# Designs tried in a protein design chat: VH-VL binders against DNA topoisomerase 1 (topA). Part 3

Target 1, 137 residues: DNA topoisomerase 1 (topA), of Thermoplasma acidophilum (q9hm08r4to140)
Amino acid sequence: FRIIIAEKADAGRRIAYFLSGGQVKSHRAKGTSYLEFEYNGSKTYLIPLSGHIVEADFESGYSDWNKIDLSDLIDARIVKNIKNKVAYQTLQAFRGKVEEIVIATDYDREGELIGVEALDIIKEGKEEIRRAKFSAL

## First folded at step 14 (VH-VL)

Design r1 (from q3 with light chain S31N)
Fold by ESMFold2, look of step 14:
Structure r1 (fold): chain C 137 residues (1-137), chain A 119 residues (1-119), chain B 105 residues (1-105)
Amino acid sequence: as target 1 above (137 residues)
Amino acid sequence: EVQLVQSGAEVKKPGATVKISCKVSGYTFTDYYIHWVQQAPGKGLEWMGRVDPYSGETRYNQKFKDKATITADKSTDTAYMELSSLRSEDTAVYFCAREPWLRGYFDYWGQGTLVTVSS
Amino acid sequence: DIQMTQSPSSVSASVGDRVTITCKASQDIYNYVAWYQQKPGKAPKLLIYAASSLQSGVPSRFSGSGSGTDFTLTISSLQPEDFATYYCQQSDSYTFGGGTKVEIK
């Protein structure tokens, strides 16, 4: 089946309606949120995001800025924390189950970064990956 | 039983602020958007804005963007709308309503809160 | 941005009559329309969603139809309790139609 990654909920809904002609099912419960429809004979799921899924952070013990001088920050290792738990859990639930991933985030620096974050969570390397623009929406 | 219970009627003078509450019960608060709808006396329904109680993200009708501030407190299952710089034309009944996520309709409504603005 | 033009603004009809209310969208909205009933002094009540799907607990004399830009709500046999104002709503940006007041003669 196909996954479409959209940058925000309203845009995602419009894409889903456009591709399906209005035959869309929505799912939100207990840490997952996605839209379901058929397009060109393929089951398609759309996962809308609300910005970045992860954020940069430091190893534990370095996250209390009142205890750290700047010299120690230079040596600290950067790690990623989950910022949007629903988006993360939804993407994780589809990991390894997808034939095609379509990145439909905005065509700008933020949208490209958000798309990369989503791919890092969902892909295992065998998927077809494409970038799409739904500028009419 | 799904319920949306709003705070009581308010009488305000021009220039004041009012904060209306909408406490929900009988369902998972964060699974539904909460919307606010204005109905001036003898007039139709006008959508004002919504909040996603899960993330706190809002969307406003441009007409109300400078008038209304919509928030949600998921620790108390309560949505709020604050109206600022009240004027006599803000006299209306204000409803909260819930939308199943992205389905585009309001399946349950609060009872409404009358706000009267007069000198 | 999507405007909903609802007509008529009022209708006077007898018990048993068929009543038809229309809404026209300024853009194609597929089936993304809801219909509400509001009685005086009460909150609105959902009747129809997705243009034609009947909400649970709504009497079967209510039906909705249409897609694209033209939508109708039909009451097949008007009952005394159907005295109310009816609103359509487009679901993308939540704009309501102007309302139709149904008065029983």
Scores: ipSAE 0.572, ipTM 0.811, lowest interface PAE 1.6, mean pLDDT 86
Fold by ESMFold2, fold request of step 15:
Structure r1 (fold): chain C 137 residues (1-137), chain A 119 residues (1-119), chain B 105 residues (1-105)
Amino acid sequence: as target 1 above (137 residues)
Amino acid sequence: EVQLVQSGAEVKKPGATVKISCKVSGYTFTDYYIHWVQQAPGKGLEWMGRVDPYSGETRYNQKFKDKATITADKSTDTAYMELSSLRSEDTAVYFCAREPWLRGYFDYWGQGTLVTVSS
Amino acid sequence: DIQMTQSPSSVSASVGDRVTITCKASQDIYNYVAWYQQKPGKAPKLLIYAASSLQSGVPSRFSGSGSGTDFTLTISSLQPEDFATYYCQQSDSYTFGGGTKVEIK
């Protein structure tokens, strides 16, 4: 089946309605949220992200720039924290079960980053990956 | 039995703030958007905004974005709308309503809360 | 936002009459329309969703039709309890139509 990643709930709904002609089922329960419809004969699920899933930070002890020598910052580790648990849980529920992933986030720097974040969570390497634009919706 | 029960009528002076509650029961609060709708005396319905009780994410009608603040409290299954800097034009009945997530209709409504703003 | 133009603003009809109310959207909204009934002093009540789907518990004399930009609510045989104001709503940005008051003659 196909997964479509959208940046926002409303954008995702608009995409789902456009592709299916309004034949959409919404699912929300137990910390997951997604839309279900048929497109080109394939079962399709759309997962809206509602912004960034993770955020970057430095490890503890490297956060006070006034107290740390600049050479130490070159060696500092960067960690990522889950910011949007619902999006993360929904993506995890589909991991390893999908044939095709379509990234339909906004065509700007933030949307591209959000799309990469989603791929990092759901992709196992066997999936077809596509990028789509729905600017009129 | 699905119910949305709103707080009682309020009388306020211009410049004041009011906070209306919408207590829900009979369903899973976080599975549904909560919306707020204004109806001025003798007028039609006007959508004000919504909250996703699961995430706290909100969306507002631009007309009301500087007037209304919509929140949800998962621990009490209650949504709130706060109206600030009240003016006489804010005199209206305010309804809460639920939307099954992204389905685009309001299947259950609160009874409405009359807010009267008079000098 | 998508505008909804509802007509007529009022209609007078007799028990048993067919009543038709229309809404026009300013752009294509597929079937993403709901219809509500509101009686004086009461909250609105959902009648129709997705343009044509009848809400549970709503009498079958109510029906909805249309897609794209033109939508219709029909009451096939008006009853005394159908005195009310009716609203359409487009669901993309939740804009309501102006309302139609149905008066029983």
Scores: ipSAE 0.611, ipTM 0.808, lowest interface PAE 1.2, mean pLDDT 86
Fold by OpenDDE, look of step 14:
Parts: sequence; structure tokens; C-alpha cells
Structure r1 (fold): chain C 137 residues (1-137), chain A 119 residues (1-119), chain B 105 residues (1-105)
Amino acid sequence: as target 1 above (137 residues)
Amino acid sequence: EVQLVQSGAEVKKPGATVKISCKVSGYTFTDYYIHWVQQAPGKGLEWMGRVDPYSGETRYNQKFKDKATITADKSTDTAYMELSSLRSEDTAVYFCAREPWLRGYFDYWGQGTLVTVSS
Amino acid sequence: DIQMTQSPSSVSASVGDRVTITCKASQDIYNYVAWYQQKPGKAPKLLIYAASSLQSGVPSRFSGSGSGTDFTLTISSLQPEDFATYYCQQSDSYTFGGGTKVEIK
């Protein structure tokens, strides 16, 4: 099956209805939120995000930028904190089961970063990865 | 059985504020949006706004953004709408309604609450 | 804002008649349209969602069609309990049509 990752809920809804012709199912429960429909003959799940999924921080001892030399930050380990728990859990639920991943986040710097965050969570193996722009919606 | 039960009719003076409640049952409160819809006497339906009970996030019709404040209380499975600076034009029946997540339609409705504004 | 122009505003019909109600959106809507029935003193009831999907428990004489900007609700054979006011609603920003009152001829 296919996963489409949208940057925002409203955008996700529009994409789902556009691609499905209106035949969409909602799946919302604690820890899981996604839409289901058929597109191009394949089962498709759309996961709408709400901005960044994770927040980058430094390991303990390096969190205060005012007290640390920039040279020391280069060697500091980056820790990713979960910012959007529902999105994170939803992506994890699909990890290892997906054949095709479509990144449909915005075509800007922030959208690219969010897309990469999503991929880092869901990708496991040799899934086909595609970047899509839905500007007509 | 899914139910949306609204608070009773209200009579207010111009300039007053009223808060209407919508208590839900028969389903998980946080899995669906709650919307509010206005219907003036003898008139059609007009969408006012909605709340996501899970996150508390709200959306408003621009026409009602300064009139209505929509909230949700997860501890009581109740959505609220507060109407401020009431005028005679605000006299109407107000409905709460449930939207399946990101589906864009309302599958269950409250019975409506009549708000009458008169001097 | 998306406008929904519903027509006719009223229609007189008899039991057994075919009734057609239309809604035109001011722009293309990708989340399609829902249709509701409302009787006096009652809340609206969902009939159709996603332009053509029949809500559970709704009689099959109700049907919806359309895409882009033009949408239609059809009652194939009007029954006594169908005399009511009907509304369309677009799913992008929740705008309602002006309503159509189906009255007894």
C-alpha cells in the first residue's frame, strides 16, 4: 500500500478527497490518526501532520547555548524530542509495512525538513520514495 | 447510541453574554470535531465555527470570529459556545453538530438551543 | 469564501414525483458536498455526504451527484415524509446553500 504524508490536516483532507473522488475513511483513535482511500488502484493512507514531528535538542549539558562554545556543539550529540505524539505513533504504526511513501509536504524549507522528519520515522527498508506537489488544491 | 444534548432556551437583553453547552455521549468525545451552526427564525443554516476536542484547536467563520467563542471540556465530554455583545440579530436557534474527523460533513446534531435577544 | 447557490428556493410537488435540487459552488470544491433534510422544529438530518454517498438508514430514493461546481440532490419518488427543507453544504469551508423547501402541491 501507499502512504501520503501531508503537512497540515486541511491539506491532507483536500488531497484525500481529490485523489479518491470523495470515497474516504477516517481513522482516529488515541495515538493514531489517518485517512484511508483508494488511489490509482492501490490502497492509500494519508497521514496529516501538524508541523514538525520532532524537535532537535542537544544532549544533557549542551542545552544552554549561552553557556557553551560553538566548537563544543559540533561534537555534541543531537537528541530528537517528540513534538507531535499522534503523528509520530501513526508513522511508527506503518513502519515496515509500506511499499510507497509519498512526501506531500510544502515545497519550502520548512516543508522539506518536516518531510525528512517523517521519512526518518517511517522508512524501514527499500520503500519507493516520491516527492509530490499538490499546488492545485 | 450517539447523542448530542444541548442546554435549554435562553432569553437575554442586548449587550449581554450567553454560553450554550453541548454534551455528547455514545462515542469518544476527542475523536470527532464539534461544530456550531446558526439558524435565524425562518432562515437558513450558517456555519459559525468548530473545535477539535482533542487539541482544543478552533476554527471560525470570519462573520462570527468576534461574536462566538467555542471551547471543549474533555473531562465532561461537553462543547461550549459563548456569544458576546448580544443583539437582536443574534436571535436564533443554535445547533451543535459532530463531524467525523476530516470528513467535512455533520452526521449527528444536537436538538438546538433558542437564544432570544430582546429589550 | 466559497458561495453555495441553491435552487430552487421552493418547489411544490406531489407524492410520487421526482424532485431535483441543485447547488452551484462559486469555485471548484475538492471535498465535495453534503445534503441535509430539516423538518420544522427539528435539527437537520444528514442524507448524502461526499456528493453521492448515502448516509446509513437513509432511503434509497435519495441520491446525490455532481463534481467541480455543480451538485444535485434527487428524490426519485417523493413520499409524504419527504416534505421538508433541504440544504447543501460544501465540505471545504462548511458553507451551506440557501435551502429548498419542498411543499405539497
Scores: ipSAE 0.708, ipTM 0.878, lowest interface PAE 0.7, mean pLDDT 92
Fold by ESMFold2, fold request of step 15:
Structure r1 (fold): chain C 137 residues (1-137), chain A 119 residues (1-119), chain B 105 residues (1-105)
Amino acid sequence: as target 1 above (137 residues)
Amino acid sequence: EVQLVQSGAEVKKPGATVKISCKVSGYTFTDYYIHWVQQAPGKGLEWMGRVDPYSGETRYNQKFKDKATITADKSTDTAYMELSSLRSEDTAVYFCAREPWLRGYFDYWGQGTLVTVSS
Amino acid sequence: DIQMTQSPSSVSASVGDRVTITCKASQDIYNYVAWYQQKPGKAPKLLIYAASSLQSGVPSRFSGSGSGTDFTLTISSLQPEDFATYYCQQSDSYTFGGGTKVEIK
């Protein structure tokens, strides 16, 4: 099946309608949010993201600025913390189960980064990956 | 049973601010958008904006973006709309309504709140 | 900014008449339209969504049709309780049509 990553709910809805001709099911429960439709004979799920899924942070021992020497921060390892747990878990549930991943976020630095974040969560390396633009919608 | 219950009628002077509440029950508040709709006396319906109660994200009709502020409080299952710098043409009934997430229709509505602006 | 042009603005009809109300979108909106009924002093009530899907509890004399730009709400046999104002709504922009008042002839 296919996963499409969109940047905003409304953009995602317009993409889903365009691809399906209006036969779209929407799903929302406890923040888990996605659209479901058929496109080119393949079941397709579109997951709109409201922003970044992860953010950079220091390892736990370096998170309290009052207790850390500045020279110790130079040695600190930077990790990525989950900012949007529900979005992360939604994407994780599809990991290793998809044939194609389409990144349809905005064509700017923020959109590209959000797309990469989603890819890092979903892909295992067997998937066909595409970058798409739907600005005509 | 799904219910949207709005706060009572308001009478305000020009330049004042009003905040209308919409308390929901009978469903999971964060699973549905809350919309606000204006109906001026003797006129049709006009969409004003919405909030996603889960994230707090909003979307406004451009006509109302500098007039209305829409919020949601998950702790009380209540949405709000604040109208600022009230003028006589803001006299209207204001409805809240819910939308199943991104389905594009309003299946349940509040009873409406009359706001009267007069000097 | 999709415009929704609703016609007629009013219609006079008798009980038992077939009533047809139209709504025209300024561009192709697929099936993405809803219809509402509003009686004086009351909130609107959803009748039809996705152009033709009947909302639960709505009498079968109401039906919706159309796709693309032209949409129709039909009341097959008008009943006394159907005298009201009817609105279409574009489901992406949430834009309402101007309304159609159905009056007793």
Scores: ipSAE 0.690, ipTM 0.852, lowest interface PAE 1.1, mean pLDDT 87
Fold by OpenDDE, last read:
Structure r1 (fold): chain C 137 residues (1-137), chain A 119 residues (1-119), chain B 105 residues (1-105)
Amino acid sequence: as target 1 above (137 residues)
Amino acid sequence: EVQLVQSGAEVKKPGATVKISCKVSGYTFTDYYIHWVQQAPGKGLEWMGRVDPYSGETRYNQKFKDKATITADKSTDTAYMELSSLRSEDTAVYFCAREPWLRGYFDYWGQGTLVTVSS
Amino acid sequence: DIQMTQSPSSVSASVGDRVTITCKASQDIYNYVAWYQQKPGKAPKLLIYAASSLQSGVPSRFSGSGSGTDFTLTISSLQPEDFATYYCQQSDSYTFGGGTKVEIK
């Protein structure tokens, strides 16, 4: 099956309706949220995001910049915190099961970063990966 | 059985505030959006705004952004709409309605609440 | 803002008649349209979603068609219980049409 990743909920709805002709099922339960429909003869799940899924932070002891020297930050480990739990859990739920991943985030710097975040969570290395732009929507 | 049950009719003076409720049952409250729709006497339907009970996020029709405040209480499966600075023009039946997540339509409705504003 | 222009505002018909109601969007909204039936003193009832999908439990005499800017609700054979007011609604930002009252001829 196919996964489409949208950057925002409204964009996700429009994409799903457009591609499916309106034949969409909504799933919002048990910590996961996605739209389900058929596209090009294949089962498709659309996962809408709401900005960044994860945020970078320094490990404990380095989060308060007022209490540390900037030179010490070079030795600090960066940890990733989950910012969007639903998106993260949804992507993880589909990890390893997807044949095709379509990154439909915005074509700007932030969209690219968000797309990479999503891909990093869901990708196992065997999937076909596509970058798509829905300019008409 | 899915049900949306609204609070009873209200009679208010101009300038007053009213808060009406919409209690849902028969489904998981946080899985659907709750919307509010105004219908003035003898007039059509007008969308006012909605709340996402899961996150608390709200969206409003610009026409009602300063008139209506929409909230949701997950502990009681109840959505609310508060109307402030009431005027005679606010006299109407107000409906709550359920939207399946990101579907854009309303599949279940409350019975409506009449709010009458008169001096 | 997306506007929905619904026509006619009223129609007089008899049982068995074919009734057609139209809705025009101010911009291309693809298939983002729902239709509702409302009887006096009652809440609206969903008939059609996604322009042409029949809601569960709704009689097959109701159908929806259209895409882009022009949409149509059709009642193939009007029944006594179908005399009511009908509304279109765009599913992107939730604007309703002005309504169409179907009355007895």
Scores: ipSAE 0.835, ipTM 0.911, lowest interface PAE 0.6, mean pLDDT 93

Design r1 (from q3 with light chain S31N)
Fold by ESMFold2, last read:
Structure r1 (fold): chain C 137 residues (1-137), chain A 119 residues (1-119), chain B 105 residues (1-105)
Amino acid sequence: as target 1 above (137 residues)
Amino acid sequence: EVQLVQSGAEVKKPGATVKISCKVSGYTFTDYYIHWVQQAPGKGLEWMGRVDPYSGETRYNQKFKDKATITADKSTDTAYMELSSLRSEDTAVYFCAREPWLRGYFDYWGQGTLVTVSS
Amino acid sequence: DIQMTQSPSSVSASVGDRVTITCKASQDIYNYVAWYQQKPGKAPKLLIYAASSLQSGVPSRFSGSGSGTDFTLTISSLQPEDFATYYCQQSDSYTFGGGTKVEIK
């Protein structure tokens, strides 16, 4: 099946309706959110993301800036923390099950970063990966 | 049983602020958008905006973006709409309604809250 | 935003009449349309979603049709409880039509 990563719920719905001709099923349970439809003979799931899935932070022990000597902060290791746990878990649930991943986030710096974040979570390396632009939507 | 229960009628003077509540029960609050709809006396329905109670993300009708502030408190299963700088033309019944996420229809509605703005 | 032009603005009809209400969207909205009934002093009630799907508990004399830009609500045999105002709604930006009041002839 195919996964499409879109930015924002409304943009994702417009892409899904455009590709399917309006035959779309919406799924939401406890924050897990995706659209389901058929496109070009394949079952397709579209996962809309509203913002970044991860964020940069310091290791534990360096996160309370009131307690830390600023010299120590220069040496602190930067790690990636999950900012949107449900989006992370949704993408993880599809890992290893997809044939094609389409990144349809906005064509700007933030959209490219969000797309890379999603790929890092979902791909195993055997998938077809495409970058798509839906500028008319 | 799904219910959306709104706060009671309000009488306000021009320039005041009002905050209308919409407390939900009988379903998972964060699985549905909450919308607000205005109906001025003798007029039709006009969409004002929505909130996603899961994320707090909002979307507004351009007409109301400087008038209304929509929020959700998932700890109390309550959505709110605050109307600022009230004017007589803001006199209306205000409804809350829920939308199954991106399905495009409002299946349950609150009873409506009359806001009257008069000097 | 997508405009919804609803017609007629009012209908004077008798019990047993067939009533047809139309909505026209300013651009293609596929089937992303809902229809509501509202009685005076009450909240609107959902009748039809996805252009043609009947909401649970709604009598079968109500039907919806159309796709793209042109949509129709039909009441096949008007009943006394059907005298109300009806609204269409497109759901891309949630714009309502202007309403159609169905009243006693």
Scores: ipSAE 0.712, ipTM 0.868, lowest interface PAE 1.0, mean pLDDT 87
Fold by OpenDDE, fold request of step 15:
Structure r1 (fold): chain C 137 residues (1-137), chain A 119 residues (1-119), chain B 105 residues (1-105)
Amino acid sequence: as target 1 above (137 residues)
Amino acid sequence: EVQLVQSGAEVKKPGATVKISCKVSGYTFTDYYIHWVQQAPGKGLEWMGRVDPYSGETRYNQKFKDKATITADKSTDTAYMELSSLRSEDTAVYFCAREPWLRGYFDYWGQGTLVTVSS
Amino acid sequence: DIQMTQSPSSVSASVGDRVTITCKASQDIYNYVAWYQQKPGKAPKLLIYAASSLQSGVPSRFSGSGSGTDFTLTISSLQPEDFATYYCQQSDSYTFGGGTKVEIK
């Protein structure tokens, strides 16, 4: 099956409706959220994000920037905190099971970063990865 | 059985504030959006705004942004709408309605709450 | 903002008649349209979603069609219980049409 990752809920809705002709099922339960539909004869799941999934932070002890020398921050370990739990859990739920991953996040710097975040979570093996733009929506 | 049950009719003076409730049952409160719709006497339906009970995120019709405040209480499975600075023009029946997540339509409705604003 | 222009505002019809209600969107909204029925003193009832999908429990005499900007609700054979007001609604930003009252001829 196919996974489509959208950057925002509204974009996700529009993509799903457009590709499915309106035959969409909503799933929002048990800590996961996605839209389900058929596209080109294949089961497709659309995972809408709400911006960044993870937030980069410094290790404990480096959170108070007023007390830390900036030079020390350069050597500080970056910790990734989960910002969007639902998106994270949803992506994890599909990890290792998906055949094709379509990154449909925005074509800007932030969208690219968000796309990479999503891929880091869901990618397991030899999935086909595509970058798509839905400009007509 | 899915049910949306709204609070009873309200009579208020101009300038007052009213808060109406919409208690849901028969499904998981946080899995659906709750919307509010206004219907003035003898008039059509007008979308006011919605709340995502899961996150608390709200969206408003620009027309009602300064009139209505929509909230949700997950502990009681109840959505609320507060109308401030009431005027005679706010006299209407107000409906709450359920939207399946990211579907854009309303599959279940409350029975409506009449709010009357008069001197 | 997306505008929904619904027509006609009222229709006089008899039992057994075919009734057609139209809704025009101010821009292309694909199939983002729902239709509702409302009887006096009652809450609206969902009939159609995604332009053409019949809501569970709704009689098959109701149907929806259209895409882009032009949408239609059709009652193939009007029944006594179908005299009511009908509304279209766009599913992108939730704007309603002005409504159509179906009255007894």
Scores: ipSAE 0.827, ipTM 0.910, lowest interface PAE 0.6, mean pLDDT 93

